# VHH binders against Serine/threonine-protein kinase mug51 (mug51): the designs that were tried, part 3

Target 1, 306 residues: Serine/threonine-protein kinase mug51 (mug51), of Schizosaccharomyces pombe (q9p7q6)
Amino acid sequence: MPALLKINKKKNGQTKIDRLFSKRRKTSLAIEKNHSKASMCTGQSPLNIISYNVPPLIVLRNKTIRNSIEVLVEEMFRDIQMRQQTNVLVAQCPRMIVETQLIGLFQSNYTSVAEELEQSIRTGDIRRLYLNRSDKFCGESCLILRPEFDKLFTYYLCKFKDQEHIYTLIFKLHKLLIENPLPSYTSEELKFNWEERRLLISMGFLILAGTDSYGISLPNLGIFTHILRNSRNDLSNYLKKRPYREVIESSLYNRNVSVACKKKNEAFFGWKFRLCDAIGAGLVDSFMTTCGRAFRLTKKGLEMKF

## First folded at step 10 (VHH; from m6 with L34M S103D)

Design n5
Fold by OpenDDE, look of step 10:
Structure n5 (fold): chain B 306 residues (1-306), chain A 123 residues (1-123)
Amino acid sequence: as target 1 above (306 residues)
Amino acid sequence: EVQLVESGGGLVQPGGSLTLSCAASGFEFRYYMMAWYRQAPGKKRELVAGIHYGGDTVYMDSVKGRFTISRDNAKNSVYLQMNSLRAEDTAVYYCATDLGFSDTWYEGYFDLWGQGTLVTVSS
């Protein structure tokens, strides 16, 4: 009578890997639970303001405009996990800032910033870029560092290398901008005839900024403005739904990470980059509470329609 | 494969209507500007209509009020509704996009083109 070896089906073989994943899920849930307790402080009362002097969102080693732009650019896509499909868009997005983000960065200490910025523009270290009216960012400008600007021009020169007329025109413009860096140009300063100027406008390199005043632009700024618009809309919509239209920094950070993960195919900026923009644009105010840094939607932010 | 394929062209009487379609494949359609161009016999190619990835539209003056460009991102398609067609609208119509993400309507940026579809407006 052969002894039927009862194969004891060891049920509990949760692999060591499953245990590690379950522990990570528990820690993520614990972090979510701790953040949910912080959100419970958003009770039926507004956040207690202890100060309007808010520490900078970004600590600068060197308080120069150049360094500010460098650091902000590094924050553009920080901690954003994007799918492969959005990577092409992100890769093509110009590395630049909105000028008003400097206000968001420096907050109340902006007085010396304007002078330094103008000097940097005149030396050619920084280029001011004008936005098209169609972008719905009226009155706003962007700042780009010279090396990044030159890289973008090189891209377009390469793109039009087989079109001699266009290549020559772009080359001449780039040379002019290098040799004579100005925030804006008259027709006399540009040294282009009317047809050339018209062509450069149509190509997105020039923008009419006023009577015989031309600003510099780039053809691919729309990527940046699109992501920026989405950023502002997302933040505004979120805050509109919050009690008293306010949120603590930790909650906003967690949301940003969550949104980036959930919206599988949308390009987003990093949370610090977005906040500096929103503050600079006057859409959001920052303040200190007993629970830490907090943000509130302004009247302007409430009324803004994108 | 990255491509654009036009359809919907044909013969139509003056005053008639026609809808052109362009199907895109091989790229993330929702992030790209789309345009319709046309080329009549013996004439230069010209922009008819454009639609931005944000939804903004542009039209040549002669087609304003008669033509409507639209897009369906779920179908990776762009459309041109043409109403009140005229003899001067007779042309080969091309769908185009700029894979370099330009936000301008300069023809030189458009690097992906369909094969075209013929629209003939005749009595």
Scores: ipSAE 0.730, ipTM 0.880, lowest interface PAE 0.6, mean pLDDT 86
Fold by OpenDDE, look of step 15:
Structure n5 (fold): chain B 306 residues (1-306), chain A 123 residues (1-123)
Amino acid sequence: as target 1 above (306 residues)
Amino acid sequence: EVQLVESGGGLVQPGGSLTLSCAASGFEFRYYMMAWYRQAPGKKRELVAGIHYGGDTVYMDSVKGRFTISRDNAKNSVYLQMNSLRAEDTAVYYCATDLGFSDTWYEGYFDLWGQGTLVTVSS
């Protein structure tokens, strides 16, 4: 029997999805609070801090959620040194972002962003994915534009083209998601029987988020989450080794932090992409100095176990 | 060439131990989930053990505590240590991966398979 996703028991009466949202909210609030406390945790910085009101890491001409996603996706691979093996990974890596990156990008304007995001999800322009493993939930909420989402579905349809039952099931699911875009679905809304739902869960297209609540996922996205985690870990480890756990942006840019590949000079994700995530996740704070933008490892970043 | 090559199969007595090896080539091994499957005569192929690229492992219930899957990324290899072997463990063992970087253990995603190695547990 395929390893069925263990139903994560409700901790504290919250659904899995609720916990994800709660975590997101907490992260958003933590960014605002941590700027004031960051100096207390790391000792006196040798950097002359002039402001914690830092301009956006990525300047957006159009501050829409869609544009933000597009730009972040563009940044995903901007700074990588492409090798043959890396090219394959890049080709297979989904063009999506994590929601924490939006927090990192917009910081103080997250409320309006969140509203726009929800609207975009409901219209089907953006798809929210909850990525998990069969044996462990990673707890990441990802965002993907509809065209890219459809492309991924097409891949799986092609993969299962010779299995009529599975093909039909996936096709039906894709059609449903297009025709009725929702952030989550009840069993009634899914219009799949129990066996079909179970199969879709086993295949990684659905996650059980709560009582009769299903989130949307996609299979074969583990590499993305793995690289993301490695990115966070590598950045944290890098900062841990820095004096005062701080780094100037220019130094960070020049020192290609090896992400995911642990190969010399092989960063898989672009540094702005990684930083947006780390900031949004509350692992790193940004501040302005007389020498330019700087980053500091937060208490959360220090204590986090990856 | 993208391939998996199993080795280490053979005849072993009940209660004995055997280590299977699978050598991978032609892809960036460290980013792929690896699995061991087995197929006994007249039975369906079944997942025995899997190891995630992050190191997490999954086992079939009947082999838990007896079998251990591990990987060496430097050697592009996955291993299955089998202890306390039983007659019911007799099967052809296959190494497999999903070249699509799957994070699920759904068999249908596994598209790269070795040729298999026979394990026979008999007195």
Scores: ipSAE 0.348, ipTM 0.690, lowest interface PAE 1.4, mean pLDDT 81
Fold by OpenDDE, fold request of step 13:
Structure n5 (fold): chain B 306 residues (1-306), chain A 123 residues (1-123)
Amino acid sequence: as target 1 above (306 residues)
Amino acid sequence: EVQLVESGGGLVQPGGSLTLSCAASGFEFRYYMMAWYRQAPGKKRELVAGIHYGGDTVYMDSVKGRFTISRDNAKNSVYLQMNSLRAEDTAVYYCATDLGFSDTWYEGYFDLWGQGTLVTVSS
């Protein structure tokens, strides 16, 4: 029985990809607006606020998108050394970021960054990948540098080297992506027949994003998705329990990982990586206080179910 | 040695129950997705059930509600509880994992297989 292709149903005529983009725009706008509204919903913060919109990696705002991705990827692995049990899973993740992290980093300046990103995608320097949806995760777009992407493709080519049909299919896809780098593809642009496309979807290389719209994915993104989801959930749950739903950065880093998480061998990315994602996803706001950088759970973060 | 070893197969009457076990060794079991496949005589191998690292499960439609996949990471084992067995469930059952950490249940990614255990459902 063919793996039930979870056809992402068009909600309101928008493709999944369109929705992701719209969400990003909304999040960017929300970050702008939340400066005004965040003060209204949360009782007066006992923290002396110095400034708003201060992400953990603020120094990246003047860097290229490529450099930003590189640094974020480094941050992804930074805290692994301290967490013996979770390190193995994180180490298996591809060297990629969630596009939300760029939103978190650049916030109001994201529009300019988005243009650079699109150009980088069209030149093939950066690949946009789409995480699959699950009942527990709405999906995200990810960004991976071409060398890392090619490395992963090479791995799968090697894996299927003895299966001529599959090898050829993957090879053709890889070649297509190199020759015609796009953020998404129509069936015509993919130049694969229906059966081939279906197979590629089942294999995890393609995601159906809408009517005749295909996103690129990779088979090994499951762990990443799991960790990302857990990271968001953990942070949100933690903040929900905090006074005013706020935490100072130093306190956050020093928190004891719940015994429950330890018992479950839950893996987490580095804190700065997580926070950039959470900010970009609109789950958390960042601000500077006299005591250091602080984070606050947003309304969205409060309402989100993972 | 990296290996999977199935056990628990046998002859059972229709409506009966059986629990299959798969013992893993040679790799960090807790981080890997595990699956049960079956192959009936003259038929293609098919996915019966899968369990992710996080505990999410997948089942083929014909076994939903009857079969339960579970894992014990402390024992490096995956189990398939089979209830209300039918003649159509007769097959060699294989335990499998993808050492490449794929996110899909595509059979081609599963590169470690057990030897299989025969389940025969017959009156």
Scores: ipSAE 0.732, ipTM 0.888, lowest interface PAE 0.6, mean pLDDT 85
Fold by OpenDDE, fold request of step 13:
Structure n5 (fold): chain B 306 residues (1-306), chain A 123 residues (1-123)
Amino acid sequence: as target 1 above (306 residues)
Amino acid sequence: EVQLVESGGGLVQPGGSLTLSCAASGFEFRYYMMAWYRQAPGKKRELVAGIHYGGDTVYMDSVKGRFTISRDNAKNSVYLQMNSLRAEDTAVYYCATDLGFSDTWYEGYFDLWGQGTLVTVSS
């Protein structure tokens, strides 16, 4: 039995993921209440809502965080047809998920997600990465499987193999991360001096996550953020143009396929991947109608600037 | 072919203005950060300005308020408007990008470079 590592709760007693889930839950409840009131005050919703309890977008055979990441990663570029030049971008895009996609995937059924995630991080199976320029993705982090993380890290070791100082620094960091996998690190835990930490930040391996708190990142996450932003923007723009900012799943799917065909020069994620992201990020809500699953742009989604 | 081609360099008097252009080809320009570097004689290469795909910009302190970096994705081009030029701005200016999609301005990631264009500021 793998020794259950003690989950260090932050001072507020909640993990980051717990906070995200709790916030999302509150938002969902608020939306449900608002919809119920709106339906009472304003004429019949164009879509006949039958339930806000929506089946998961992706059915997981194995309900583990690891498997969730694997399945989501498989959905990243599913059914996307891109030109050769765009394929290069896809090839270089890290295989990872946004942490909030777990919320999108599990929706309200997330009771053990936070604990399992923390355990997986502490065992080193999963790495939490913070996106650079977090101001554009406030509060979001990425999750990447250890093998993929190590592969990406090794790329940069090779890239700087002829620069002894940089190589040594990156190597030491990688070693530290392997030996002591944590969701974040203090300066003491990093065992790097100020100049080294500064350099690692400038190089995109570390980010400041708070007072004497360092998050892990990688310098090659840019393409992921590009595609993610584009995907969010595209979905948002599409929904903004729909009546009542709603769409049924079948229509959205067909549209996604069409976009993949028409916008050959633009990189997008697969529709399920995008939806999990949008739902998890609180940009889109899902609900059941007489015509099947439907999605609606939230106030947050409407106000979001990409 | 993947390449960057600079243009617009030349001789200019102190206080003058010059616009550098860099034309990109062979890659999806809109997804990449673009930067201008310069190297003066006997000095190390230094970042002058950078522009993110989203339009965010970074400048060297000595050029803030004088230089403006911009991009036109439709033309696959990045520009450096240089105003109030000084003798110390004399250098070969290089256009560069990071094909690894780094979201940083660390020079070591920039792996595609133009041939450079000479800017000489002299009376």
Scores: ipSAE 0.688, ipTM 0.873, lowest interface PAE 0.6, mean pLDDT 84

Design n5
Fold by ESMFold2, fold request of step 13:
Structure n5 (fold): chain B 306 residues (1-306), chain A 123 residues (1-123)
Amino acid sequence: as target 1 above (306 residues)
Amino acid sequence: EVQLVESGGGLVQPGGSLTLSCAASGFEFRYYMMAWYRQAPGKKRELVAGIHYGGDTVYMDSVKGRFTISRDNAKNSVYLQMNSLRAEDTAVYYCATDLGFSDTWYEGYFDLWGQGTLVTVSS
């Protein structure tokens, strides 16, 4: 068996609306209620939960799986400041989603689209890519649309154009994946010898998913997982410091990235992308409150580090 | 000029220590994973240690606990602290990076290399 190097990881406001209603009410009762509402909406008191039935974070005009992935990809870097927009990691990050973001997007309605997803994977229109096991994303996968998947293969073919044996290997893999798309492959289905499979694993195109079972990956997935880890840690650490580990949605959107993160020049995903991920991964719960939609760190989110 | 320049190599006794340095220029260092490779005479080049732009590190088994890779993004430099040196550590040590962001330690992706610095461990 080949010695695969293991990475040692390392490595608006509801408040404004409430204040307006406060001025419209001219009683001492309204003044006392405004103190309570302001404290509740700022996290000084537990949020008053109305419902766990929460509207979608993103309103979809077209609820197909392909469109859902496209819309999530549009949210990847939507809220990024100009300086971080020119960050080379942002530019090089493959455009894809975490599969469980569809759970965060559709929530109780996910089962209605899960069959469409699996069919799209079998046709090759959507490719499931597996995250590295050493990255604390064990068992998680990403979804990439065929055009972006093909673009990435074209890049590596160009990179190795003068190394005939490597070029041929990548070309044959890409052709196989296009012509016979499967969720995973056995060694017989791959049509590569042991040494070729070992090389493709070391290059990041294959991952061993079990005895004689190979999942598909891409070399540059590490950029995506790096930004994903940053985004998850940022949200988790922010919520851990709050008195009830909860926050209203508007406060997240208005929160400035800490100056330390900006000085480190770290990259983060956009908020709707991050929140779909956090819900889908089970790191936060969402619910409606008298102050609007809010999020609270789950037991899993409290205990996990990425 | 896009380049990597190693320094700190030399002759050392078994059990001794050395610190290798690699200065980077011409690219935005903080975003790139960095690696130290070594090549002994007549042998294939091998990964010694690597450090990801996220801070994660990797080491070959024979150097774990003895060598430490680190980086200083303010100085655009990566270091290899080499302790408890053995005769088998004798090699030319190379600093390398992947400007193409393939984000794996596969040597074939590394496209920027220093000229190397010789480390000799001999009594």
Scores: ipSAE 0.511, ipTM 0.813, lowest interface PAE 2.1, mean pLDDT 81
Fold by OpenDDE, look of step 12:
Structure n5 (fold): chain B 306 residues (1-306), chain A 123 residues (1-123)
Amino acid sequence: as target 1 above (306 residues)
Amino acid sequence: EVQLVESGGGLVQPGGSLTLSCAASGFEFRYYMMAWYRQAPGKKRELVAGIHYGGDTVYMDSVKGRFTISRDNAKNSVYLQMNSLRAEDTAVYYCATDLGFSDTWYEGYFDLWGQGTLVTVSS
């Protein structure tokens, strides 16, 4: 039992992993050496997933930046096993990405995002981005990819095909988003009456962003949130059981592969997404060892109750 | 796929010898400590032997001098040479590793296990 409670203490500037592997050859894994930026990130993430607030839609103006973010998101989900189901889930919950996973990606150095955007994200000026075809940018914090919205709306159009009124509303909203992508909409711009707006709000497609200001939201965040919570909990519990609460990247990958057979929900995200989320959430830190990139549970991660 | 696969179990007479093998796949074997556990019917699982990264070994008291754990990193394999086998050595033997690089031999740290191989010592 005492060994389980070992504190992640460095001796002579080395972690436990470093001490164990200092005499060993580097892994054959192509590990990026430049992790110095990870410690400098001050990005904030929600402490409690249950209390996570989905902000209004924020339109990113710069096409190059949008493309970079799309590539980044693609990279995050490359290792997801259940791609078809994942597409629906991701489409339903794209706002969840930037708050944690995007910051985590930058800290983990898995990003191909432009330096200027990276800097803005690291400083906390931009934490959330909604990617669409608009030339407007309002500079606030959340990531939604336009193609994911399309997938979401397509999904729900199919789901509600037999409910003419709801179908018509969703269709109209989707059309509006395609034809006039904005970070927010007034009631006049939405062209929905009060009852229709209320219904859309209740369904999670619309949120109030201010006086006569509406943002686009996403329904069914609960399931995603639950899975994400479980993911965080699983990773936290795993690290709590590790000596000094540390693990190298290769081991974490291997664990994920092993767990994938037993725990479908955790395997759903893939190890990269899970890790980036945990880093972004401030639960896990990355650091370099003689055997490669490693991760450790933070104080926040240790204290977090799920 | 990350897995451990045991082999070499079987029926042996008291005083006999047997060599168990565990083949590892899906991870960098040379960086991981390996252990043999056993579980007899109606008993708790117990550590039999462990081999560390640098080759240091640990044994259960009852098997000291009789059993030898070794590893071949080139073959991604760990072995348990069992000599002077006794009836009380009858158990399912499991190969295990800690993917978290523990330097301790607590069962709770081991998170990858094989399916086990049965060793029966009987006259």
Scores: ipSAE 0.000, ipTM 0.229, lowest interface PAE 13.2, mean pLDDT 64
Fold by ESMFold2, fold request of step 13:
Structure n5 (fold): chain B 306 residues (1-306), chain A 123 residues (1-123)
Amino acid sequence: as target 1 above (306 residues)
Amino acid sequence: EVQLVESGGGLVQPGGSLTLSCAASGFEFRYYMMAWYRQAPGKKRELVAGIHYGGDTVYMDSVKGRFTISRDNAKNSVYLQMNSLRAEDTAVYYCATDLGFSDTWYEGYFDLWGQGTLVTVSS
């Protein structure tokens, strides 16, 4: 029988040892690791780090920003569909990404796509939405594609169709955002009076981003941030309990099967979505080990206690 | 039947305490933000306290430190503990939620309301 055993160590002392067809004994008793000593690390010992240059979590055939957002959105609830878990918050969650997930996806190559992102925002093909003030999300933004953005505005226009004042206000805002797409707006650019701007802030369509600087938001963004917080806290708490605050990637994917019945009332994003977020937000570092890709809490990730 | 039912209102002396309860039915209570509003005769309805499905709370300034909102997802109930009551707290108190998931405290999104429970603070 062919037995292939590989040991990969990078940098000084790099070795690769091929184990050819030579293992014939003791195959009928225990089929635990298929002669792989490092295919599943226990976490009791520090992982052997080979490199901090890791391949992307999601392999993209088309590396445009629009496609990158679409692919990340496809990963939002992928694990839930396979597990058939349903949750009303999952159904109601707007389809969008955290902007820094693109950093997690592209890592060292992010600078080369950042200009494309800003151009797409200027054309209005992608809308930057600012998270409402919260203890943990201040300064973070989300990206939504124009079709999903317009769908959400249509929903609120329908909701207030019989309240002419509110309907007109939402309609005027949507028209402005389509016709003059900017990353942020001054009061003069918005062309709303102070009372109208206060109302739009209270309704969740605007956020004050600085002195006379308004960011765009959406009322239902809080569903997304709730699931995001759950996802970040679950990962952080899991890693805090480990001796070295690190884990190999395959162990995380297996965890979703193990915890499903304990947390059925909570909603979580899919793992690829979650890991792109955790890397991009600076909550974990990623690196390659002899056991495969792994993740470790950063100082920032450790400080997320609540 | 989709509804909210308040209880616990009544007559109380200044400085006294009262606990309002709101029982929810007909929807998955755990996933909804809940609010207490109040309305005195001739006055606009105002947000007293709110509790998000994530656990965060909000209070109007005049009740901070005196009122506490809480929820019990196992009992599908939200509570308002009112301490150090004042004459200005006299109002009909309403329990409300936003079935549309707009996730803000803007009153115009709240589309499910209880019938109200009267709280009277009087010597």
Scores: ipSAE 0.611, ipTM 0.845, lowest interface PAE 1.5, mean pLDDT 81
Fold by ESMFold2, fold request of step 13:
Structure n5 (fold): chain B 306 residues (1-306), chain A 123 residues (1-123)
Amino acid sequence: as target 1 above (306 residues)
Amino acid sequence: EVQLVESGGGLVQPGGSLTLSCAASGFEFRYYMMAWYRQAPGKKRELVAGIHYGGDTVYMDSVKGRFTISRDNAKNSVYLQMNSLRAEDTAVYYCATDLGFSDTWYEGYFDLWGQGTLVTVSS
């Protein structure tokens, strides 16, 4: 029986960001003395914040949690170029969202739907899946709708149809999750022995979330977290290069074409999906300016390294 | 034709070095995680090293610091550099990948295997 594999992480580079900020601010002040009004929307001078009362990134007619997840899933790959559409990782990526994208989607209105989310999880209409800690997503969870969740289990049941022991284990787990949908499980609630639980962890169906606390996961969740990491790195690195770590929305959308040509073998989520994620994870703030909606890297977003 | 072909096995003395190569064909190599497994006579197959399509690597404890896995996406190849070889490293080494994208190192997901290359470490 295999043990859990440990993922080796690349060593984070050290950056003396405070020294760079000090130099930039002094130089920027001198340059700004001569800049015209026309440079305001190109990032030559800081954006003039009008309000933190921001229109929704996605306008929903149906504000149910189920529909909100469906709409976000529709945005996962909406903006990709034709060359990226043939990327096998895009085709194989499970259709799900990061739970905190609902905060990015609803923003000030999130509390009005949070109870509906928890009820949908307890009924099993929505399944909460936990990310692997070694991928720097500690404490983050994903949401998957029941049809997609069941489709993935059907795939693995078919894959192991000729291996009775493994098939039976996956079948029992799926049945348990359908009949007793809980946010997490103790070993007694799972009704598997220690060796069965270790096998399910090694196969990617369980994650140990605490002392005798098991979260549910899926083997192919790593595709989603890989694309998520790419998407977060791309946005963070782009904003770090900006004079004030801010960008108007239209400039961000237009950038997509140039980046796609340079990174044709990498997979990224669509911009509305990415922005809901970045806001919900606290990596960027959104606000209204004289040039329209804009985004700025937060302190958390600046400190995150991928 | 979808296949993996290992090469580079042979006889080497303890403390010696050997480089294994695995050439892939018939699939978009850059998007797949690749692994080296080995099987000694009378023993179960075990993961030696793996390399993710994102660049991350894993190693079994007994080979850490001695073996290095690497990949070259332009040549559709994965390599295992084996240094400080020991008698216990004697085995048939297999190159493998998971065409099903389960994205874990659990051996049961790996569905494409090479024919293997023998490494013998003896004096």
Scores: ipSAE 0.610, ipTM 0.840, lowest interface PAE 1.4, mean pLDDT 81

